# Designs tried in a protein design chat: VH-VL binders against V-type ATP synthase subunit D (atpD). Part 5

Target 1, 210 residues: V-type ATP synthase subunit D (atpD), of Coprothermobacter proteolyticus (b5y8b7)
Amino acid sequence: MASTVSPNRMTLLALKRRYTISKRGLKLLKDKLEAMVKAFRDLYTEFDRERRYIEELMEAFVELLNQYESETSPAVRDRIRSMQLFQVEYELSTRMVFNIKVPFLDVSLKRMDIPDLYLQTGPAFYKALSVYEELLPHLLKLASLRNALHMMSVEIEKTRRRSNALEYNVVPELERTIKWVQQYLDEMERSQTVRIMKVKSMLEKERGNA

## First folded at step 17 (VH-VL)

Design k2 (from g1 with light chain A94D G95S D97L Y99A L100Y)
Fold by ESMFold2, look of step 18:
Structure k2 (fold): chain C 210 residues (1-210), chain A 126 residues (1-126), chain B 111 residues (1-111)
Amino acid sequence: as target 1 above (210 residues)
Amino acid sequence: QVELVQSGAEVKKPGESLKISCKGSGYRFTSYWIGWVRQAPGKGLEWMGIIYPGDSNTRYSPSFQGQVTISADKSISTAYLQWSSLKASDTAMYYCARETYTIYKDASATWYFDYWGQGTLVTVSS
Amino acid sequence: DIALTQPASVSGSPGQSITISCTGTSRDVGGYNYVNWYQQHPGKAPKLMIYEVSNRPSGVSNRFSGSKSGNTASLTISGLQAEDEADYYCSSYDSSLNAYVFGGGTKLTVL
């Protein structure tokens, strides 16, 4: 099997040492993979909770926007489009998820005071502003969570590939090579013993057992 | 190779306690959630709850919260379903099932039960 | 809360194709791809036939297929055979709660 491996006792011992190290490394990779998949599931639960809440807010927001458009003249709507209704505040932070440092964008909105607007719209406008004020931070959080899940899925795949290579390629190859070298050395030892015994027998016949 | 072997059938009286087991083999037991599913005679499947043996994180269906205890002993690769006081209405077949997953490179994922135990029939009658 | 509606029974003759429906809402079947299908013969444990709406696990005949449209998922069995006679359950999963629900089940009778 391992035609590039010299079958001697030193090589056998080195191969057995590599096997032991490889088996320990495989166990560590499997432990790491288990922990990463668990952490992925926990983060995915958070992601899905956020997604479901956003779906609720989005349904409400769309309904309110339709009402706003029916309650507000096109001229007033054009004026509102040109206004700054919110001050956006943000901070980029990091969050550790099982030894993976993932970026998060934290956003909040502050509503500006806009006096003449109060008399020109219906109630749906102000309700829509309230929903949007909550919706936008949640949308950006969802994007951050999705990015974190992607970073984790890439690392999970990398770890799985390393584990598979060790389990299904490196370790079996070492097992086969060790077995081959061991069998070769055992047969060589048996053959040498037979040859020595035959030489001894031939010498005893020639000498007459002095 | 994956196998879930459940404990044998039980005949009990109301008020008695019972603990049934589900032993997983052929896979890394701590890496997968184990669910419990009830099936009353002639009725459909009901999800009761699920446990992650790695850390004992447990979730119950609202219909079964406080009615049963789900636990695991990861040292012997075994999950348990336990009643402190059986009722006649607990008469059913009980299955354990392994939850597996598919995690895609694009961060999407899904979960489902891929292997089921043979079932444990629990009969509770006066 | 999630409730999955299945017909109580369906029947077909050998060689026919039949479809079993599983109806939920836009918050479960319609909005997510967590629908699974299980087959259960009398006295036996359930067996996974379809996961993630349409994926067939290894060892399941290609006569079984899954799909969904709107809020209804469907299991289709083509080339109906006697051994297909069993109960069929759909399920849905809520990843925000790590919780499952099963449909009421459909008894398939092969005539």
Scores: ipSAE 0.683, ipTM 0.867, lowest interface PAE 1.0, mean pLDDT 88
Fold by OpenDDE, fold request of step 23:
Structure k2 (fold): chain C 210 residues (1-210), chain A 126 residues (1-126), chain B 111 residues (1-111)
Amino acid sequence: as target 1 above (210 residues)
Amino acid sequence: QVELVQSGAEVKKPGESLKISCKGSGYRFTSYWIGWVRQAPGKGLEWMGIIYPGDSNTRYSPSFQGQVTISADKSISTAYLQWSSLKASDTAMYYCARETYTIYKDASATWYFDYWGQGTLVTVSS
Amino acid sequence: DIALTQPASVSGSPGQSITISCTGTSRDVGGYNYVNWYQQHPGKAPKLMIYEVSNRPSGVSNRFSGSKSGNTASLTISGLQAEDEADYYCSSYDSSLNAYVFGGGTKLTVL
């Protein structure tokens, strides 16, 4: 940039203004980044807790399923697999995470009243259904949290890139250019001073000879 | 460059209060958590707690909760670890460390200590 | 609570390759938690050697490498040198608990 700018006082002033604006912008971006990262961590904690809880439920669920399989004939299991066991109701809600709107899906499960179903299945089946009723809403919550984290991650990355561009490219370039222009102007002033002094000296000599 | 400088060694008696410091430089102090780690003589590293200097949010290890107080002064980029009443068992090396992070595009993240202070030796003897 | 188990000591001759293990559970090391490794020389502060199982910070020798298999993370030091004699600690952060855990440490002796 130094080679492309006209080194004058007006240019210097303009560069200094740009520098000030860039510095302010950088500060704001850093502040934003800090805030987002903090929020991200909090959300991640929630996400991880949810994930772990789901994992625990899943382990329990799998165990119950194994028991269910051992207690129930293949024919009955096949029949159950083809049945609608739950009526599922969905409600869409929105949660604000930092500055991001995240959709959340609330799920309510209602067990269907299926005649003779419970006579054909063992105790593990009912327990498994109960675990599933707990598991499904949490799975959906987890998905929403993951989505939120993803969105935040993208925003964090964008902000970071912008911050880095200002910090390591724009601001240093402006600083270098400002320094160069300043040095140029200083040199010009010095040169002018020397010229003036020479002229004065010449005039004095002329007066002395007159 | 990132640097954490801790206060000097301390020799105290049981029952005395103590506050040691950790000053960060070379980075934005408010943007990174500071952790404290204890190392008793001849023993391993023990995480004590962590503080976010930006808002002074603090988290403690269950083993150290109520036993120490972690604080920070962001104006001078300094974190503190303090005892109201020292015990002989508090004799140890205490390290502060900067916590850093990686956030991935798939929303995964990790946290770890990337820079450590030189440590502060605290000796509590009658 | 997360517990990380390390061998108390490991030894090797100069030029050899040694491995230090850090064993957790399927819920931590075997799950989503990353393992980090720190080196500590006598009377010195710990130094980060490996982060996120296998990444080396700038300035750390390429002789240090990290890996994970199952519930065990491993630090491998190739071309063992006298300067590698130190204590090594594995560590993991549990985001759900917002807590750090350190292994018991491994003393590496260079014979």
Scores: ipSAE 0.832, ipTM 0.940, lowest interface PAE 0.6, mean pLDDT 92
Fold by OpenDDE, fold request of step 23:
Structure k2 (fold): chain C 210 residues (1-210), chain A 126 residues (1-126), chain B 111 residues (1-111)
Amino acid sequence: as target 1 above (210 residues)
Amino acid sequence: QVELVQSGAEVKKPGESLKISCKGSGYRFTSYWIGWVRQAPGKGLEWMGIIYPGDSNTRYSPSFQGQVTISADKSISTAYLQWSSLKASDTAMYYCARETYTIYKDASATWYFDYWGQGTLVTVSS
Amino acid sequence: DIALTQPASVSGSPGQSITISCTGTSRDVGGYNYVNWYQQHPGKAPKLMIYEVSNRPSGVSNRFSGSKSGNTASLTISGLQAEDEADYYCSSYDSSLNAYVFGGGTKLTVL
């Protein structure tokens, strides 16, 4: 920048303004980054807790399925496979995560009333249904949390890049350029002063000889 | 450069109170968590807790919950570890460490300690 | 809760390659948690040697490497030198619990 800038007072003023704006911008970006990273961590904790819980439910579910297969006749299992066991109710909600609006789908499962089936199944079947009812909403929540985290991660990266650009490139360059222009102007003023003094001296000599 | 400087060694008696410090420099102090780690003589590292200086949010290990207090003064970039009543069993080296993080584009993230203080030796004896 | 198990001690001769193991479970080391390694010389503060299983911080010798297989993370030191004699700790952070755990530490002796 220094090689392409005309060293004058107007340029210096413009550079100083840019510097001030850049410094302010940098501070804001750093503050934003800090806030986002903090929020991200909190959200990540929530995400990880959900994930862990889901994993536990899944393990329990698999175990119950094995039990279900052992205690339920193949014919009954075939029948169940062809049946609708649940009705799905859902509600769309939104959650603000930092400055990001994230949609959440709240899902609930309603068991179908099939009295004859309940007489043909063992305890594992009902337990499995219960686990499934708990599992599905959490899976959807997990998906929403993941999406939120992804959005935040992208924003964090973007903000970090911008912050780094200002801090390590833009601001230092402006500082260097400002310094250079200032030095140039100072030298110019000194030179002018010297010239003026020389002229004065010459005039005095001329007056003395007259 | 990032640096954590801890307060000097302490010799105390059981029942006395103590507050040791960890001063961070070379980075934005409010943007990184500070952790405390205990190391009893001849023993391994034990995580005690962590504090976010920006808002003084603190998290404790269950083993140290209620046993110590972690605090911070962001105005002077300093974190503290304090005891209300020391025990002989509190004799140990105490380290503060800066927690850093990596956040990836796929939303995965990691946390670990990248810089450590030099440690503060606390001796509690009758 | 996370528990990390390390051997109490490992020894090797100069120039050899040694490996220190850190064993957890499928829920931590074998799952989503990353393992970090710290070196501690006697009377000194711990130093980060490996983060995120296999990454080296700036200034750490390329003789140090990290890996993971199953539920076990490993720190490998190649071309063993006398200066490598130290205690080594593996560590992991559980974001769900907001907690750190350290292994019991491994004393590395260079013979």
Scores: ipSAE 0.828, ipTM 0.939, lowest interface PAE 0.6, mean pLDDT 92
Fold by ESMFold2, fold request of step 23:
Structure k2 (fold): chain C 210 residues (1-210), chain A 126 residues (1-126), chain B 111 residues (1-111)
Amino acid sequence: as target 1 above (210 residues)
Amino acid sequence: QVELVQSGAEVKKPGESLKISCKGSGYRFTSYWIGWVRQAPGKGLEWMGIIYPGDSNTRYSPSFQGQVTISADKSISTAYLQWSSLKASDTAMYYCARETYTIYKDASATWYFDYWGQGTLVTVSS
Amino acid sequence: DIALTQPASVSGSPGQSITISCTGTSRDVGGYNYVNWYQQHPGKAPKLMIYEVSNRPSGVSNRFSGSKSGNTASLTISGLQAEDEADYYCSSYDSSLNAYVFGGGTKLTVL
């Protein structure tokens, strides 16, 4: 509020400096927000493509599991459940998304040696293993992409809040306060000028009379 | 106030070229995608494509790919829809629209057209 | 390649509630929440009425609401007024292709 500000030249200069810094800060926040939203959109496109591909793989996997159940006796299915079918190999890596370091889990599967089950199960079992080998790495990639989107969405919200605070609160209040102080000082300067002109007029009368 | 102002109505002959415009104001033009939508006389809305003026990244509806060119000049906050050779079937009202978004903290998001231009009527007749 | 089906027309009396449907598939309307609704008065540009199935933008009357069930989205207008007479379009968005499709439109007549 203007009533809490002392209207003098030093105060006016300080307010103008704050205004300039605040306007520059607002521009930087808006530039940052623009870049983040664009990067978010690009990453979201990648995420959704992965999600749709995983949906296709999952449909195929479920269908193959149903066929496997119909081709394979309960006793053989119990034996297969007790087997270790895959060795999981993984690496943690980092991907940069708009200056955010996002951890990615890179996973690969190595199929273990499996006893010959030819007469004990049908072809759906082996096809399901192949689909699963592809499915799991894609699922982990999807989780990494969603985490990246989450980290970006949090930063976007923080940046939006800062930008809104500057744009709709801080900058307008500075503008109003500067305007008030400047008008006050201009009025005092006009009053002083009129006073000086009156003194000069009085001195001119004294010189002309004397 | 966000505003999209389109160029005026056009009367053309088949085979002529045409470039119509959509100027955005009251917002950061480079931050939002601009879509183009066709409406043939007495018909419904058809999405033609969309452009991001910040880098000119463009996507076209399969129905319009190769039929039109979408472009933008970010220095004057203007998007364009262009034909190299008009056909009588191109007679329609053409709208531009700003795509905006809602991005939630849980990483979900959605996109939609919040502001529309007034439309540009293009008439192609012999 | 998404097609959204809307009834060609719907009518109602002032004060009545009416519903306009928009039917797609499990791969669009059913599986995702990218359904939007637009109102278009004769000779005017479309106006956004509902986004994300059920969200009402600021400045849109609370008489307009949206929902979906299965593969069908619905726009409901309660307390029908003469000025609601217009064409209404649903749209769906495919985020993997950055692409939109509109329904064929529904003409609302207020009797």
Scores: ipSAE 0.692, ipTM 0.870, lowest interface PAE 1.0, mean pLDDT 88

Design k2 (from g1 with light chain A94D G95S D97L Y99A L100Y)
Fold by ESMFold2, look of step 17:
Structure k2 (fold): chain C 210 residues (1-210), chain A 126 residues (1-126), chain B 111 residues (1-111)
Amino acid sequence: as target 1 above (210 residues)
Amino acid sequence: QVELVQSGAEVKKPGESLKISCKGSGYRFTSYWIGWVRQAPGKGLEWMGIIYPGDSNTRYSPSFQGQVTISADKSISTAYLQWSSLKASDTAMYYCARETYTIYKDASATWYFDYWGQGTLVTVSS
Amino acid sequence: DIALTQPASVSGSPGQSITISCTGTSRDVGGYNYVNWYQQHPGKAPKLMIYEVSNRPSGVSNRFSGSKSGNTASLTISGLQAEDEADYYCSSYDSSLNAYVFGGGTKLTVL
């Protein structure tokens, strides 16, 4: 038995209406969940492609940094650390992912005027600059994609929990309560019919005795 | 109760066409990818490809690209594996499997095959 | 192409613990947590035993556990029973391609 119901005809009709609304709501939540999970998978594929490309760039960059360190004296390395090598240019944008507005950071690098250091360092330094120019925008794109996935995963979990609550708690409880109220009303109707028949029988006995 | 039921065993000759089926029940068929896995007699499992019945998006293993067609009819909750011209080397057991997922609050995710069909034995001999 | 290497066979006595290895590379087993394990009895469909390296699906005995170290994933079966005699496959997944690969399989024999 449901703890919040009085068994009468008006209550039964209200319960049946709530059941219908809840079943329609469940279908809508399942449709939404399906679409969100599909969109999440597509975005996750994009994220993983970026991650794998960044891993390739990072391997190249680390190797070039090792070569740079072997080609360049500590004194020259200290001088290079004090230089501004890049100007960072960025723009914030918004990408819609299944009705969720997700911020994206679009970045590019502009190389500053760098004194010619060929006599003081080797070619690995300049190659490393070129890889870094590509690497940084991709890293920030990866961060934006990770944030988008996080925002989607939170919404997916929220939608899943609400769908599960309807499917496994609310709808079954309504079904049980409707069944109980219907059985009670059927029994009450039978009892009233018997009482009416007894009154008729008593009246017929009075007429037969009179 | 999730269930994948495959069509019955087939005996074919080289050059014949064949379409085998995998019917999913007990879950929302359009929401999960269906993979096809081959197992030659006495050999291991080989992934052939995967389809999302919701939009028919497919991916094939390079080893099977152009040799088979994976399709689905979502109105009857059924995925298919089809050959236009069978070879003797296509003799194998073929499984369909449902890919499911776990998506975590921290945005990490993983995918795996949680339910498998009973298999369809395809024998191709002259 | 990238392959997952498993031993062809492994054996153990009832009650023992045994371990089946699955070796890949830093770009699959080592770098990602997509290793799954499947059990297949003769003439039967595969059954998922472990997903995401170490997770057991509902209904799988806690005698089955998974782990990885470096580029090698491991399936451990404790309290070995005759019914555990089967073929075991690891798999890896490339989420950028929606593609799977299976190991060659390991036949477990219970003495």
Scores: ipSAE 0.677, ipTM 0.861, lowest interface PAE 1.0, mean pLDDT 88
Fold by OpenDDE, last read:
Parts: sequence; C-alpha cells; structure tokens
Structure k2 (fold): chain C 210 residues (1-210), chain A 126 residues (1-126), chain B 111 residues (1-111)
Amino acid sequence: as target 1 above (210 residues)
Amino acid sequence: QVELVQSGAEVKKPGESLKISCKGSGYRFTSYWIGWVRQAPGKGLEWMGIIYPGDSNTRYSPSFQGQVTISADKSISTAYLQWSSLKASDTAMYYCARETYTIYKDASATWYFDYWGQGTLVTVSS
Amino acid sequence: DIALTQPASVSGSPGQSITISCTGTSRDVGGYNYVNWYQQHPGKAPKLMIYEVSNRPSGVSNRFSGSKSGNTASLTISGLQAEDEADYYCSSYDSSLNAYVFGGGTKLTVL
C-alpha cells in the first residue's frame, strides 16, 4: 500500500482518519466477540442441561417400553400402534438469544381417551406415556437451542475473522503507511528548509557585494 | 505472550483473613475466565471456581462455595482469591489459570485451562 | 457428578512408550465431555499437554498424544525421557454443571 500512496499532507490525514476508524472498529468487534462468546457459553449450558435431562428421560422411557413389551402380547401392541394416543398441538414462538432471533417450537400433548387402554397395556405403558409427554417438548427445545447455538457460532466466527483482519492486516498496514508518509514529509520539509537557507545566504551575499 | 503472575507465598494463622492475587498479561483480560485450583500437599488438583473479569460473574465448586471468595479487578487485570477466616486445612498451593475455549462450526464447544500461574503457597499453622 | 479415575502410578524405561488412562462414565468421558491432560513437575504449575482428547498445544512435544475409547481417555507418551517424570492429570469440563473435574493424578516414574 505504501507504494501506491501519494505522500502528501492530505494523504497523511486521510490515513490517520482511517487508522482511527479501524482502531475503533477493532475495539467494537472485540467487545462484540466477547459478549457473544459469553452468551454462547450460557446458552450452551442450557443446551447441555437440556440434553442431560432428555437422556435421563429417554432411559426411563426405554425401560418402561421394554417392560410394556414384556407384559403385552404382540397383538395388543399392534393394536396400540395403530391408535392415536395423543393429540398434538404445535406453536411457533421466537426467542431472542443475544441479538439473534431464534424460532422455538412448542408442543402440547393431550392424551386421547381410549377405553380400556390401561387394562390392555398396563401401568408400564401409562408411565411411558407420561414420560413421553415430558420428553417431546424438551426434544423440541433442544433442537431450538441447538439451532441457536449454531447461529451464534457462525456469527462468532465471522466476527472473529473480521476482528483478526483488522488487527493483523488492516491496522498494521495503515501504521506502516502512515509512518512512511510521515517520514517522507519530514524529509521533504528538511530539504525545503535547506534550500531556503541556501537562497537566503545567496541573497545576503549579493547584498553584501552591492 | 500470555502470562499469569501470582502473589507470593503466605504464612498465616488460623482465623486470619487472606487475599491472594493473580495478574494476567499478554491478552485481553476481560475476555477470558480465570479459574482457581487448589492442591493440598501431596494431593491432586481441585477446581475451586472461575470468574469472568469482564463482569465479575463467578462460579464456584460446591465444595468451595461459601468457603472462599473469588473476585477480579479488570482495571489492573487481576483476579483474587480470598478467605475471611483461614483454617489449617486451607494449607495448599493455589493456582490461577486462564480458561480458554473452542467453538466448533457444529456448535459444539469445549473449555479448558491453557495457561497457569506459578502458584501461591498458603501455609496455615498455629 | 463427573468422576475421573486414573492409576496412581505408571512407570517406564527411557525410550519406551507408556499410557496413562483416565476413566469416566458414558455420561462424561464416553459422552459429550472432552478430556484434557496436564503435566505437573514437582514444585511447578500444571501445564496443558493435551486438549480436547487429542490436540497438542504449540510447544508440546509430539511424543505426547491423546486418545479416547469408550469411557476411557488415554495419554500416551512415546520415547519416554527422564524429563517426562511428572504427575499427570486428566480433566474434564461439564458445561451442564459449569464445573471442572480433575482425575486423581498419575505419577509417572522413568526408570
């Protein structure tokens, strides 16, 4: 960049302005990055907690299903599989995570009233249904959290790249160029001063000889 | 270069208060959590807690909750660990460490300590 | 709660390869948690040797490597040298609990 810049006072001023703006920009990006990373961590904690909870529910669910399978005939299970056990309602909501709008899907489950279901399937099955009712909303929440984290991660990466570009490329280049231009101008000024002095001395000599 | 410098060794009596320090340099101090780790003589490493100097958000190990106070002064890039009343059992080496992180594109992330202070030996004896 | 189990001690001769194990559960080491390894010489601060199971920080010898199988993470030191004699700690962060856990440490003796 130094070779392409005309070394004059106006250029120097322009470069200094760019430098100042770049430095400010860098600071802002760093601050943003810091804030985002912090928010990301908090969200990740929530995500991980949700994940752990789901895992626990899943374990319980599987156990109950196994029990159910052991306690029922294949014919009964086949019949149950063909039944609608729940009425499911979905609601889309939005949650702001940091500065990111994240869609959340909420689900509500209503058990269908099926005559003699308990007698046919037993307590394990009913417990499993209860676990399922708890599990499904959390699964959806987990998915939403995952999505949010993904969005944040992308933004963090972008911000980091921009920050790095300013810090390691743009700002140093500007500094170098500014330094070069300044040195050039200083030398020019010195040269001019010397020239002026020479002229002055010549004029004085001429006056002295007159 | 990232560096954590801790305060010098301390010799105290039971019941006395103590505050030790950890000064970070070579990085943006407010952007990284600082953790404290205890190591009793001849024993292993024990995580005590972490602090975010940017806002002084602090998290403690359950074992150390209420037993110590972790704080930070971002103006001087320093984290602190303090006791209101020392016990003989507090005799240990205390390390501060910078917590770093990796965030992956798949939104997974990890946290670990990448730089450690030299440690502060605290001796509590009657 | 995460608990990491390490052998109390491991020994090897110069030039040999040794492995230190760090065993957790399917919910931590075997699950989503990454294991990190720290080296500590007597009277010195711990040093990060391996992060995220198998990554080496800059400046760490390539003789150190990390791996994970099932619920066990392993630190392998190849071409054992006298300077490798130290305590080694595995560690893991549980983001759900916002807590770190350290293994009990393994004393490596170079014979």
Scores: ipSAE 0.830, ipTM 0.940, lowest interface PAE 0.6, mean pLDDT 92
Fold by ESMFold2, fold request of step 23:
Structure k2 (fold): chain C 210 residues (1-210), chain A 126 residues (1-126), chain B 111 residues (1-111)
Amino acid sequence: as target 1 above (210 residues)
Amino acid sequence: QVELVQSGAEVKKPGESLKISCKGSGYRFTSYWIGWVRQAPGKGLEWMGIIYPGDSNTRYSPSFQGQVTISADKSISTAYLQWSSLKASDTAMYYCARETYTIYKDASATWYFDYWGQGTLVTVSS
Amino acid sequence: DIALTQPASVSGSPGQSITISCTGTSRDVGGYNYVNWYQQHPGKAPKLMIYEVSNRPSGVSNRFSGSKSGNTASLTISGLQAEDEADYYCSSYDSSLNAYVFGGGTKLTVL
């Protein structure tokens, strides 16, 4: 860049304007990145809290399913597999996370009217139904949170790339080029001053002889 | 260059107050959490707590909750650890450390301490 | 609740390969990749050697590597050198609480 730049005052002024714009842009990108990383971490905390809660529900659900299978005949289990136990109710909504509109799927379950199976299955079946009613909405919320984190991570990476390009390539190259052009112009000005003084001295000698 | 420079060694008596400092430079101080880690003589590392200087959000280890105060002054890029009343058992080396992160495009992330201060030795004896 | 168990000491001869263990549970070391390793020479501050189980920061020798199997994370030092004599700490992070715990530390002696 320095070797391909014509060192004159117009070029120096243009370089200084680009430098100012680039430094301002870098500050804005750094501010944006800071805010996005903070928002990402807050969302990640919510996601991880949900994930850990779901892990506990899954452990409970698996234990209850094992009890249900051990206490219930294959014929009764086959009958239950053919039944619709729940109706899924859902709403699609949006949530703003640092100026990013993120879709969320809010889910609830309605237990269908099913025959009384307590004596055929025991209590584990009904407890498993209750855990599933809680588990499924949380799983879908987790999926929505994961999608939100993905959308944010993509935007964070884009912002990081732009910030890195300015900070480590554009701004340093402009600084070096401006310094080189300024040094060249300072040397040219010193040379011009010496030439003017030499011409003045020669003109004074000619006038003194005339 | 990222640097964390801590205040000098302290010799104190039980019951005295103390505030030690950790000054960050070479990076955007408000963008990273600062953690405090204790190491008693001849013992291992103990996490005490962490602060986000950008908004002063603070978290404490249960073992140190109410025993110390973590604070920051973002205008001078400095984090603090302070005691209202020192005990002989507070004799230890105290480190500050910067928490950094890696956030991946697939939404996974991790956090860790990448830069540490040189340590501040606090000696509490009569 | 979170506790990381390390051996108190380990030793090896120059040139050998040494492994330091860090054992937690399925809810921390086993289930998540938040295990970090720190080296501390006597009188010095800790230094990050490994983050996220197996990632090596810039400037750390490739003789250091990390891995995890089940609920146990491992730091492996190949081609053991006298300068590797130090204390080594694992840590675990809980992102839901923004909280850390360190293992008890392992003193590595180079014979």
Scores: ipSAE 0.661, ipTM 0.853, lowest interface PAE 1.1, mean pLDDT 88
Fold by ESMFold2, last read:
Structure k2 (fold): chain C 210 residues (1-210), chain A 126 residues (1-126), chain B 111 residues (1-111)
Amino acid sequence: as target 1 above (210 residues)
Amino acid sequence: QVELVQSGAEVKKPGESLKISCKGSGYRFTSYWIGWVRQAPGKGLEWMGIIYPGDSNTRYSPSFQGQVTISADKSISTAYLQWSSLKASDTAMYYCARETYTIYKDASATWYFDYWGQGTLVTVSS
Amino acid sequence: DIALTQPASVSGSPGQSITISCTGTSRDVGGYNYVNWYQQHPGKAPKLMIYEVSNRPSGVSNRFSGSKSGNTASLTISGLQAEDEADYYCSSYDSSLNAYVFGGGTKLTVL
């Protein structure tokens, strides 16, 4: 930038205006980054809590499935696989996280009216249905939270890159260019002073004064 | 360079109040959580709680909830740990530490304490 | 309340490799990568040696390494030196408690 800049007072003022605008832009990017990292942390905490709860439900569900398999003949299990046990009800919504619209899928299950299979299956089957009714909505919520965290991590990286470009490239180059122009103008003033002093010395020598 | 400087040692009597400080420098103070860690004489480290100076959001260890107050004054880049009524069992070394993070493109993340204050020894005796 | 269990003490001779263990559960060690290690010399503040199980911060010697297997994290110090004599603490973020947890500490003695 210094190699393409004409060093004069107008150029110096223009460079100082650009510097001020760039410094303001850098502050705004750092403020934005701070807010996004905080929001990411809050959402990550929600994700971790949800994951923990799902792990508890999964443990219970797997145990109940094992009991169901031991209580129920293969023929009955095959029949159950062909049945629709639930009606899925859903709503697509959005949540704003630091001005990012993040889609969330809210799901609930309604148990279908099914034949009484208790004598053919045992109690573990019905208990497993109850756990699944809770498990599936939570799994889909976890997927929504994971997607939200990904969308945020991408935006955080973009903002960090822009902040770094201003902080470590654009702003320092403006600082160097301003310093260069200022030093050039100071050197020009010094040159003018020497010429004035030489004229004064010539006038004093002409009159015989020291 | 990032630095956390804590207030000096304190000698107090049971029932007295106390507020100790932790001043952060060399970084954007409002962007990082500050944790407090207790170490009783001859014992290990105990996490007490953490504060986000940007909005004063705080979290406390269940063991210390209601026992201390964590606060911050972002205008002077300082976090505080405060007791309203000291007990002899509060005799310990108290550290502040900055929590930092790594956030990855795949949205995974981790948090850890990268810089620690020098500690403030609090002695409570009659 | 989930505790991280460390041996009370470990010893080794100069030049030897030693390992300090930190045992927890799947909720604080096994299932997550939140394990950190801190070194504390007598009368001094703790210093971060390892974060995220195995990462070294800038300025920490490559003689220090971290790993985990199952519910046990390990700090390994190779080429043991007298200056390594200190207390070592593991920590983790316990998502079931929504809090940080420190191990009880291990005193490393260099013989």
Scores: ipSAE 0.636, ipTM 0.837, lowest interface PAE 1.2, mean pLDDT 87

